# Ledger of designs, part 208: miniprotein binders against q56419

Target 1, 326 residues: q56419
Amino acid sequence: MEGRTLEEVQEEVFKRHGVLVPKKELEDLAKALEEAGLLLTEKVEARLKEEEEKLKRERPMRLAGLSYPEGEREARAFLEAFRASYPGEGEEARVLLMPHLEPSRVPEVYGAALAALEKTPPPERIYLVGVAHRPLKEKAAALPVPFQTPFGPALPDLPALQALDALLPFELFNTPLAFREEHSLELPLFFLKGRFPEARVLPLLVARRSPELGEALKVVLRDFPGLLVLAVDLSHVGPRFGDTPLTRTLAEEARRRDLGFLERLAEGEPEAALAFLGANPTRIDGVEVVASLLPLLRERKGKVLAHRLDLEAPTLSAVGAGTLVL
Key: E = the ipSAE of ESMFold2; O = the ipSAE of OpenDDE; V2 = 0.75 times the mean of E and O plus 0.25 times the DockQ between their complexes.

## First folded at step 17 (miniprotein)

Design n9 (at its last look DockQ between E and O 0.63; V2 from the best seeds 0.69)
Fold by ESMFold2, look of step 17:
Structure n9 (fold): chain B 326 residues (1-326), chain A 107 residues (1-107)
Amino acid sequence: as target 1 above (326 residues)
Amino acid sequence: TEEERRFEELFIEAWELLFLGYDSGNPEIMRQAIELFKEALEIAKRTGDPMREAAVLATLALAYYELGDWEEARKYAREALRIAEEKGIEFVIEYARRLLERLERLG
């Protein structure tokens, strides 16, 4: 390996001999097809370019009719059904952690989020922080456009977004196409817009931990107060995620990891929450978002309202989801 | 041609749905992707394009694997491998063999 640094060699060895990466088989085949010219043809590239331009103006619904109803009346009934799935009372949130997993799989967890929103004064804006499922050009990104919902457009808070962009060492508005299919924003936004129809939104994605984002958001939130939402899932365990088939022991470990993580966050100890996970053996989805937002989570105490480790029986796998108010 | 354009549109749309269903944890979206992949497979067979046919079969095997329908995944992976070996489509051979090996360990 002439010319390669020790760091580059160590990174390559880690990739080949490290922990199995979730969705690797899916990504490997898609990459091979792209390299073979079977996915990104000239016509497909032209279509993607045109869609990128449209995304600079607005973000259309992608999951209407799939994960939630398209019509406003039906969407309102849908919200109330989810609220009814959680019989408890919420708590006021300055920070809300909620899932982005398919809502029908964890109805009481979304219901707990709605219960928290009932106790939360309507904010002027919502900082909605999801997990990028497509590559970003930088560690984080935003899309400063209206997001369509069955309840009308969720309008961007342009002054707050511009203030955030100005504080970062990278361009915040860097990857419009990554938002096209991004369910980690769309699914939580459905619930948030339904409860806070007047709130503006900062739709944010994290691909890799960015301490710079958290520091910048701390400053922006002082001048532009609002509700901070971490739209993240928890453990991912089982064959779909690179493990052996789910056993009772693995499920118990995943639940313990989820709850230990959430409880430490609820004590205002986000560094302890991250340390508790170590190498993150159950692949808690929220780690990169929490690691980015440490300045906003420290010393903020709260409560875990709900948790579910939801079984995917056909794949012998499970995904954890929770609701935390701070 | 018109059929080539339809194949390309179906194939990328189906892949987009497959990723979306996988990432959101929604198997119904993944099943919709499978229906589009099956339509694309019909086009590849009709046009006599073994590269596209093997690619779609490998993708169907993957989609069924991710849904937990491992019997169906084996079926499509074996068919993809047969065509790919006959026509020398190396990336499909490697992928289908890897998937079949994983499926053997599952039972």
Scores: ipSAE 0.723, ipTM 0.902, lowest interface PAE 1.4, mean pLDDT 90
Fold by OpenDDE base, look of step 17:
Structure n9 (fold): chain B 326 residues (1-326), chain A 107 residues (1-107)
Amino acid sequence: as target 1 above (326 residues)
Amino acid sequence: TEEERRFEELFIEAWELLFLGYDSGNPEIMRQAIELFKEALEIAKRTGDPMREAAVLATLALAYYELGDWEEARKYAREALRIAEEKGIEFVIEYARRLLERLERLG
């Protein structure tokens, strides 16, 4: 491909195929492999096209049997075990911030989310806002199809999704392939569907901050009330993320940033939370989501229910996770 | 050929798993990716395709790096670099060198 930078090819590959933009090293290699004709063959394109067509009907489970049980009975036991891992009681949530990290890494944080959901009246609909780990054509996207779960399909709220689309300056229903394997929606949805089997869902992804999304959602929520869920992780530190191995100093800094971020959100000061992070040197995942949802987070007071900085010992790296109710 | 087709299928599926495991933070998924890459590597060796072989070796190096197995990562990166230098595969040379430099900084 004459004249395109590695970054442009990566971006194009990700845009075209909804392939996750790994960290720079994964991305760089993937791009180089694509340029060499090893990852993007005509056959791959044909398969991706077929998968895109299937995504017009439903989004199948990708992580069943990997991150959670596929069978309903086992899935219910899984849910109960996670709830049991959090010894506290929850609070009613109008806004729930919860992780999307591999559940087994932070069980008590997911347990705290379940505890909050126990105190929350069943919503008619759930606005589930995840992080796009794959490039989107637009700043944000939605997939208006059923998402499969062990508890049955999570059905989209089409009227609310259409209302949201109508208020955005861009096409909301873009980049369906970005949803194919997006765990930031699938993992929290498991817990949400297990607790609220009858709730409709608006599965949303944010790639870049979109103030328009927050303003549009604020309007839509008036006519289509529901639970807002931010599925975001916190700090990412250590070698997997470009740092030195985790030290006490690095861990303390990560915790400081995580808790400082969450506490400011709990005080109803999302702008202060973002400002507190500055250049975000510990790579808090949910920054673009929070930045997009400022109108919905302002002046809402809440409580931090759980936080964990989970060490991945083999990589000497750690990821922060938290549960916040507003 | 059928072997080339199988290589492509394995290689793509393995990369999908690698991304999924990396992003979700599930190392077991990344281990599954590694097994598929190893199968792809054997095909590349049998077919005598140095570009595919070097590419898989570089990818395995990265996958092991992401799992924190820095010893295996170094091993595969060095082998990738060797083949790539012998055959003039520039993108693998560049990547493998960068990865080795990173691995050296980690100890």
Scores: ipSAE 0.702, ipTM 0.886, lowest interface PAE 0.8, mean pLDDT 91
ESMFold2 (binder alone), look of step 17: mean pLDDT 84; pTM 0.835

Design o1 (at its last look DockQ between E and O 0.58; V2 from the best seeds 0.00; counts 0 for: pae O 2.7 > 1.5, pTM O .777 < .8, SAP 73.643 > 70)
Fold by ESMFold2, look of step 17:
Structure o1 (fold): chain B 326 residues (1-326), chain A 120 residues (1-120)
Amino acid sequence: as target 1 above (326 residues)
Amino acid sequence: SAEELAKKLEELLRRIEELLRKIIELAEKGKFEEAIRRVDKFIDLLEELIDKLKELVKNPLTKLLAEMIEELAKAILELVFIVKDLLKQGRTEDAIEMIEEILKAIKLILEMVKKIAELA
């Protein structure tokens, strides 16, 4: 306990409440709890060090057999089924916004992304920017290793990653363990690698908005052209996210916020998109990524291809997902 | 009331113990998919425990003790994600060893919750 001992706290309780607690028994239990915590922490740390060393060499699939098929043949059929879920045509993308929500929940939104990729010339590399769901040591991070997929390893673009690292005011390769279970990269990567099997990848995570990242990426993209992918979800509403149960009114507001945000991005007005959200009352997930990447989004006009606010009946909650090409 | 909260926490912790023992049983039988579903349920219960611990704070002493329990519960949560991964790999003996350590920690948390209730 920072700044206070158990004895100091016990003395304060006596002074304020006039009660003298059984000091030895309490101290023995507190010590036992602390020792148990140390033991468990040591076991966790040992395993995490093992996982961290593995992650310095490769990032294995975590969602094969859960969110997508493990085998290559089945994975290709899976891609085709998702493309079929979106009956429309795509448009060429220099920037693609796509979700990272469980694919089976928003099949037509992922299908729209595939339709856009059909119209997009195969890039040499993909800048894949996801949302960190575990803390990072810095505002953003990358992991410069192969990411395994059913379609083979997605190889890192090491020269581009090194150039990016050199331009940032912090070490880019700072939190390998944050990538261990990060679905915001793994789920979009499945679709991207399936469509662009020869493209290298810059696997990037944003924890907090970083204007420095956007400026650095603008420079790196000049020398290392590629496809920029924002792998983000939209509104998060309902009790799972700290609201009252989902109502028609809350759902309508979430849809309005999602679409208003996407439409302003499609007009090449990312600052206006952020301003439209204000305090972000429906907790649109993509805000930190968009705020980081402003220099890459300004004046790029495009089109919203798909949107869905996906309802979670058991939790009385909902999550929005969309597909935008710029 | 603090007494009512402590009783709810004790019930939650006993349910957690029963679930952990069931996970061991299922893992020993090679029923890994069922064991993993029980691990997911355990995670939900553990997160509920952490949330309810915030309501134990009545004075600086109970605040300190609740924070110690919360830190241990967070360590348990991290270890249980490792257990889930081990079960997916079919590493039954390793998973059970870790579950047994979690069980020991859960028993300590239960004893501390009982002590906090006595101090009410």
Scores: ipSAE 0.438, ipTM 0.831, lowest interface PAE 1.5, mean pLDDT 88
Fold by OpenDDE base, look of step 17:
Order: C-alpha cells, then sequence, then structure tokens
Structure o1 (fold): chain B 326 residues (1-326), chain A 120 residues (1-120)
C-alpha cells in the first residue's frame, strides 16, 4: 500500500468517528498483511507453475478414493452398483445430459446415465462439456491431455480439439489450472470411461455462454462424430446458495424448474428451456452450457430418464440432478 | 452496520482458525480423509469470508483494508487446494507447513478486522 492511502484512511476515520487510529499500528498491520500476501503469492505462484507444468502431460485423479474407488476392480463394482440403483432401461443417446454432483448423493441419476450408455453404441470420441466452477480466461476452454481414471487414461482427441480451436474466435487451450480440481469433468468421466474405455475424449469447460462453441462443435462433429455429454447440475437452493432453508415450497419450485427445463430440452426446444428459466432464480447450473450448445440441441427429441432434488441436511440446501437423452 | 459485519467476520475467522488447527491435528494423526473433508469445509468458510468482505469494500473508509484482506484471502484459497493435494499424496509435513502459513495470514486478517471493527 502507498503510505498515502493509509494516511487518507486515517484521516477519514478521524473525520468520521473522531478516533485517531494509531498510524503506526495500522501501518505495521498493513505492512504485515502485504508481506504475508507477497509471501503467500510467491508460494502460490511457484506451486501453480509446477501444477501447470504437470497439466501439460496429464490431469491426475483428484477424487479417487473419495468420490469413487481408485482400484479398477472396485471401480467396476461401483459402476455396477450405480447401474443397479436405476431400475429402468436406458435409451440410445446422441446427446447425454448427466450430473456432476457427488455420485453418492444421486446414485439413480448416474444409474440412468449408465442405462443410456448401455444402449449407446461405443463412440469413437466423447465431447464432454462441463461447467467451469473457476474463472476461465475465455468463455470456454479445453485441456488437451490424458485424464487419469481407474480404468486407465482417457486420451484426448487432439485432431478434433485442434479442429475445434481453429473454428473458435478465441484460444481454446486456455486456463489449464481451471481443470486441475474441476469435478464437473472428473466425475462424469469416471462413468464414461468405465463404459467406453476406447473412446477418445474432448474435455471442455464452459464459464460463460459461447454461441461460437456450439456452431464450431456442429461443424467439427461432421468430420469427427461422437457422443456429446453435458455434465451439468440443475437447481441449487437453500442457505449455501443464498436462500432460506429448504421448504416444501422452495423444493417444489426447484423441481418445477428442473423438470420444466429438462422436458423442454427433451422436446428439442433448448431456447424455450432457457426462456422458461428467465432470471434462473433457482440457479440451474447448466444454463451457460445449454446456451452454448443450442445448435446441437435444437430439434432433437429425447427423454428424461431420471431426476432428483437431493437434500444436503447439514446446510438445509438442495441440488437438483437429472439425466436426459437426446 | 459495518461494526456488526466486522463482528461477524471476526467470528467467521475464529471458526476458520479452529478448523485449520483441526486439519493439522487430523493430518498429524494420519486421518487424511477426515482432514480433507475439513479442508473442503475450510474452502466453504473462506468463500463466505470473501463474500462478506465485498460488503466492507463498499465502505470508503474500509475499502483499502478490505481489498488487501480480499487479495490475501484469494491467495489463501489457492493454497488450500494445494494443501488438499498434499494431504491426498500423504505429504503431511508439507501440508502442515502450508497450513501454518495460512494460519499466520488468518491471524493477521483477524487483527485487521478487529481494527476495522474498532473504527466502525
Amino acid sequence: as target 1 above (326 residues)
Amino acid sequence: SAEELAKKLEELLRRIEELLRKIIELAEKGKFEEAIRRVDKFIDLLEELIDKLKELVKNPLTKLLAEMIEELAKAILELVFIVKDLLKQGRTEDAIEMIEEILKAIKLILEMVKKIAELA
């Protein structure tokens, strides 16, 4: 801080409150904060550089042993148990909307996704579009490296990623550190890799609506056909998200929003789905992803296979999850 | 009021400090899974702290100090992800060292917030 600014603060405090803040004490605290900030920043930067260099080679598992088993045998048993949690049959998917919520919270929703994948011919590649929970430099990003899974690495489709990059008005390969801890890719990828071990993957994140992404992907999909996966959650309601504790009314509104969104997508009307949400008062997570992929969702009819609004009891909050095939 | 907000921030910071100490204790005992769960809770509390600090930035009197605290809090947030990774890797000593540095920073923030509360 410029010493001038602390003096201005001191003067303002004196003027407003008649209290002369001990200049020296404030200066010492400000200096200590600045020194601590610099030291932490240097440590962060050094570590972030190391992590960024690692991310040039691979994206390691971050949730293995936590959200899913690390061992392949146990991971296969995990998949089977999740599939068993959904009593229905799936349908063939060209587009799959599935959650990225902690799997144990919504097992039947992931089970529905697995049921759909059972009816889906093995794709050559999977376009996995997640939600950026961290800022991106651009509206969307990709990480063109292997993603580790219990079933082996999910290998990137470099030719398709390069073709996509060439059609975008921005650099696609931006913000690699945003992928480091991004669960919106890792969690769905576990299920996808377990079902389609030979499929290449295009790991994509969306931070803000990018119509350009949808148009570019529509072109790329002609030369590089594959399964499109939207890894998105639905409503986020309750104290964790700025609401009152979950009530029957709030839960009914969240379900109404979730189902109304999914049903309109199932009818091939993604613009109507977005319009139905309006200001998105229940904070449906997947809005920016859907808004980016409109060209790929139009006129595709499908089916809602599962939906759940899952209560997080410790916070009296709830998150919606759904599985949709198109 | 700015004073009420500052008191809430002090309480939140105390909870954060207690949580960090608990993470160290759990890590020292080799309870890494429990430690990681507490790290996730720490992230939630730190994000809440950052959000509340945005309200202090609206006051011209506290703006500069609040901005400095916010920057430091953001740096801490990045370090916490590193701590989580270190704990997952069983790098307990490195994780504890980083948490101790975070604790020092949290204490400084707490002292500054107390001063802001006294001025408000």
Scores: ipSAE 0.094, ipTM 0.595, lowest interface PAE 2.7, mean pLDDT 86
ESMFold2 (binder alone), look of step 17: mean pLDDT 84; pTM 0.817

Design o2 (at its last look DockQ between E and O 0.34; V2 from the best seeds 0.00; counts 0 for: pae O 4.9 > 1.5, pTM O .782 < .8)
Fold by OpenDDE base, look of step 17:
Structure o2 (fold): chain B 326 residues (1-326), chain A 120 residues (1-120)
Amino acid sequence: as target 1 above (326 residues)
Amino acid sequence: SAEELAKELEELLKKIEELLRKIIELAEKGKFDEAIRRVDKFIRLLEELIEKLKELVKNPLTKLLAEMIEELARAIMELVFIVRDLLKQGRTEDAIEMIEEILKAIKLILEMVKKIAELA
């Protein structure tokens, strides 16, 4: 209760609904909320604090043994199999857009990313920009700690992260708990670390469009050059996302939007890509990331290497994934 | 209407309670993978709950209660991730204890939602 008395709540309810909630019921509810909320909050806060304190040291693997192998040898074989799933050749990337979807759903799309990484000189650092599937305190956040992978820890570039923080109008190092379970960083990082074991990483999350982030990164990239990776999915359609079951028409619309978005990005027209989506009725995941990184995407021409709309049969829903090189 | 939404929330919360009980049952049987899958389903239902609560926040009367429920729902979300980790580690007793606390919180939310329905 942000500073309101039970009497004020009672009065507000009475004024608005003409219902006088007995003060005792409000007190009992507030007390039950306070007791259950305090007990939950104390245990939750204590546990969240413990988890937050752990995240000050490292971000452990959460999807090892589930989405990818935990062992290094098996993880290398996994990378090779994914690379083999894409029959094409890659191109050198300065910017890589790749998915963060469960790898087994779109192996050839990750394979295309690996193909691009084969043609890319090892970067000193990787700016890995994921999507926040949890609320952030700010529009964007970073976690300046090692991220565990089967290939060893991905070490943060602290100087570059500090330079970025200094240029942002908000604290970059916010909401550490949002990184704990965030797969939009962990899944791409597996592939990136496997290909570039010596690269430092800047793990970034975007919750809401931050033009400030793109402008700040543009400055930071001058002094701290590196590979920019957008870890984003594309359309999300079907019952899981509030639509009817996937139909041919819905799938065609999702593909049209995905490809139209990626093609405009490949032409170096990120504003046109965003404008093409309009209200984003197929819920392209990467919109806020792209909107934040406009200064880095403008006038860069590239190529769409892969796209897939993958059906999740149990939910009759589908998710789009793509790989784009700029 | 706020009343219709409150009824939908009550139904969703009942499904959540049943799901939590099923997770406990599966964990007690050592079926951790199945329990984890149900935890993932729980996360999705809780996300749906949070999204529906945003609509109640738009109602000035239910705003405070809806905000409180949203805060509790977010706290529960964090606990659920801990439950998933505990289940992955085979820490069944700790996981069950945490789910029992989540069940208490869900019951509290249900009481609050019922109160919203009465006020709507």
Scores: ipSAE 0.017, ipTM 0.415, lowest interface PAE 4.9, mean pLDDT 86
Fold by ESMFold2, look of step 17:
Structure o2 (fold): chain B 326 residues (1-326), chain A 120 residues (1-120)
Amino acid sequence: as target 1 above (326 residues)
Amino acid sequence: SAEELAKELEELLKKIEELLRKIIELAEKGKFDEAIRRVDKFIRLLEELIEKLKELVKNPLTKLLAEMIEELARAIMELVFIVRDLLKQGRTEDAIEMIEEILKAIKLILEMVKKIAELA
């Protein structure tokens, strides 16, 4: 364990204030905190085991009433309002990059995605690739169950998912609980299911770069054509993410990194896009997804439709979001 | 300063305690929509608590104790989402039982935060 021990803290207090806090009182409180943590962890694990069994059958809405309306009629009106927030025209997408940031923070970016979908013939299936925010047992994962939405269940494309699993050197259906709270799938899916109510879905997560996933998806897409959606956010800057307070200079750098990344992807040059980020100093979270899917992005040219670096005033931080059509 | 942060945490934890008691009251009355709105507020206060604890972890005097509190606060966060689900299902007694466990943990965190203020 790194850091100060209780004894070191106790000694420092004595030096600063001339008062010695009893070691036993600190030890009793620390023990009580540890015991409470273990008890709560056991309760969480028991409940999560129960939810894991449910997740083998379906994935419930977690953000209805928070990020989008729970009622179907209100949800349809919500989609229309978001489309209206983007005054431009879309383009047909074979690959769509869209955000998973809270929709109310970047309405025109989601509106641009809807504009692209207007120009896109309804696909038989959608390969929805998000970013795992919880650890996966493998580099990537899928959950082959219906995802509930206000528009009805988004049904899994089981044959395509099974074909993908068979091509990978690891079990694809490996971490059901990682999907329980995963907004990088739920938020984009709301918009996709609302526009393409008949499309089946392959809900996929990437935790770490998986070249194997990209190669396997290239094969699966030939036999099971569909829309590929990269559900990723861009730069994360400011104190919430480990930086000093957000400055105008840091915000300008984040915007430059976001746009440079997107523009190189739009030129069909995903390796150049990754190289442009270098060590990824603004923490674009789409890097692992793009790096995994290189075979699907090479030589595919397109257009950046929208971008916003959205300020989180209370945290003095910002998150970037964009819409790219390939 | 670490002392100022600890006092801010103490105020926050007292607000959290009052909010949790209100959620129990609303759940007992069957006012689940109102209870869920208060759970959503509690989630935001927990996020604020965790962020303030990150500043205490940076302070050499309080790092170890703050790390222990942060770990417990994150376990509480996981339970809060379970409470929200139980309230949506109308499972009042189960939700209240978990809120009472959260309250016990919040009281322990408050005691430790007060000790951190004494160490500063």
Scores: ipSAE 0.245, ipTM 0.725, lowest interface PAE 3.0, mean pLDDT 87
ESMFold2 (binder alone), look of step 17: mean pLDDT 85; pTM 0.830

Design o3 (at its last look DockQ between E and O 0.56; V2 from the best seeds 0.00; counts 0 for: pae O 3.8 > 1.5, SAP 73.687 > 70)
Fold by OpenDDE base, look of step 17:
Structure o3 (fold): chain B 326 residues (1-326), chain A 120 residues (1-120)
Amino acid sequence: as target 1 above (326 residues)
Amino acid sequence: SAEELAKELEELLRRIEELLRKIIELAEKGKFDEAIERVDKFIRLLEELIEKLKELVKNPLTKLLAEMIEELARAILELVFIVKDLLKQGRTEDAIEMIEEILKAIKLILEMVKKIAELA
């Protein structure tokens, strides 16, 4: 803290409240905060460096034993149960939009994704595009390492990742630490790896809309064909997200926005889908991903297979999830 | 008011401190799954703390202190993810040591928030 700033604070406190806080007490507290902050920062930096070095080799499972079983046998039974939760048949996917929400909250939505994957020929590679719930250095990032799953490691497609990096105006391989706890990749990857054990993966995160990503991917997909997966949730409404407790009206609005978004995507009109959301008052999670992938979503017709608005009762909040095939 | 917000932050910080102590206790007893559940609760409370601090940053009087607290809270958040990993790995001593450092930082934040409340 520059000494002037503490004096200004002292003076302003005195002016507003008539209390003269001893400058020394403020200085001592500021110094203690600075010293504690520096010490914690050094420890954090050292540990983050260690974690970053580990992420150069592999991305370990973080949600095994929590969101899905760690053991392969139990994991297969888990997949079958989720598939059974969706009574319908799937369609062949070239693009799959699926959730990344906790699987137990929306089992039939994941079941619909599995149904689509049953009708999909095994891809050579999967472009898995998740949502960055942590800041990225760039608009998008990739982690070019094996992702651990109960079905074995999901291996990266290094040639395709390198081709993508070469077409982007920014370094694709940025912010590796953003991937370490990112569930938007891990949860969908469980289902994808379980269905397509031999597919290579391109784990991608989007923090902000990147039209460049969609254009680059469109080129890369010509030489490196594969399944495109958008791992995105839909509306986020209620107190956890800054709203009042879930009401019938709020739930109806969330569903309207979710379905209206998905239906326009199913019609091959991703720009219309984005325009329909406007300011996105129900906080559809997948907006930045869809906005980045417009070139890949245009003119592709498909079908909405499932949708759910799931209530989190402890917080009286709800999250929308959907499965769309294109 | 800034005073009301500061009191809310104090209560939140007290809950955070109690939770950290409980995590240590659970870890010492080898109840790692229960400890991890409490770590997840801690993360949520810390995120709530950071969100509430944004309102104090808007006040010119508290801006600098609130920014410093926010930076420290973000650093704590990163440490907590490491704590969670250490607990999952059964590295109990390392996890406890790190939680004790977080506790020191939380106490310091609490003192600062109390000072903000006295000023508000």
Scores: ipSAE 0.022, ipTM 0.481, lowest interface PAE 3.8, mean pLDDT 87
Fold by ESMFold2, look of step 17:
Structure o3 (fold): chain B 326 residues (1-326), chain A 120 residues (1-120)
Amino acid sequence: as target 1 above (326 residues)
Amino acid sequence: SAEELAKELEELLRRIEELLRKIIELAEKGKFDEAIERVDKFIRLLEELIEKLKELVKNPLTKLLAEMIEELARAILELVFIVKDLLKQGRTEDAIEMIEEILKAIKLILEMVKKIAELA
């Protein structure tokens, strides 16, 4: 489809209103606007290049003081409060599904994850798989640098990351800037590092389903055993996500879809979990991650520890979060 | 109507300009938490501006001008996140420099919105 030029706009205004705006005035203002846009774009690009160079060395905290405390002692108290929000006991996890939603919105869901970690022997490494909220150059990506936390740096497991990269048909270390503000890694990592301060991390993002990633991870996990964490949210419903205002019926559907998805995963039937969602009408966030990791989820039975569909009163919308151990 | 929407945009842009000047003042005083609070408010107002521009883009007489404004507004939005990070780092002079460039762009947008009102 073609856009209109300034001259075409002037001709239409004259035809409809009998008045012409001076062409030079419009041209001068359009040129000034274009120049301003180019200048701002150049400043953004320069700053992003600076940030990209920093990301080659480390990934700093971006949500400290916003989503969790920056101070180490306050951060430990924060973890204790979240654990206390879940009254039950956990279960040992080889695979843990946990949310990346703002922690204060679903405290008992994060508490359930902490309860599972209490029952889990300290792993040598954690395969942390989040959802890319910025585009990746490939289906998946990793960033092989320390991630800062209030509990100290989460060090990368470089040998495992390099082994994974070697098994994939695409470059794994492909989009450093996508990690800059990626909360689906930072928020779960806070809880994981707080419980397992010595574990190394493989910080992974999925943008689009990659069966190759799952097959490669199955091989890498055999040689580099560790805890697999799927850091995903569930249903997204309401006007913020393109729906009508949240009704009791829509909320009930979202809860049923969330729980049905989690329960089928807990039965070791990840393909059935995906099929249950169909066209994914409530926009469950975890679909691309689960679809990528099928070889790691098949026949692995477990338990749903917690679920919450959290209401966003200002937007009349809701987001689901859950905790599943396998 | 397009003229009514353009006048709403003018009012919004004048408030945005005042807010940006307040952010500079707070940053110069070292009140970074308060400055960041106002940056968050500016982000919401800028998102409102972008949504209102989508109504003007649907009008053939104003489409080209509204698209140019929307593109600049999106660039401003990306730069604002950098400003927020600079304020968190206490890099006052760098943050102010970028806010002043945003102010220049806001003034240009205001002048263009006035032209959209004249073309309606």
Scores: ipSAE 0.258, ipTM 0.735, lowest interface PAE 2.9, mean pLDDT 87
ESMFold2 (binder alone), look of step 17: mean pLDDT 85; pTM 0.830

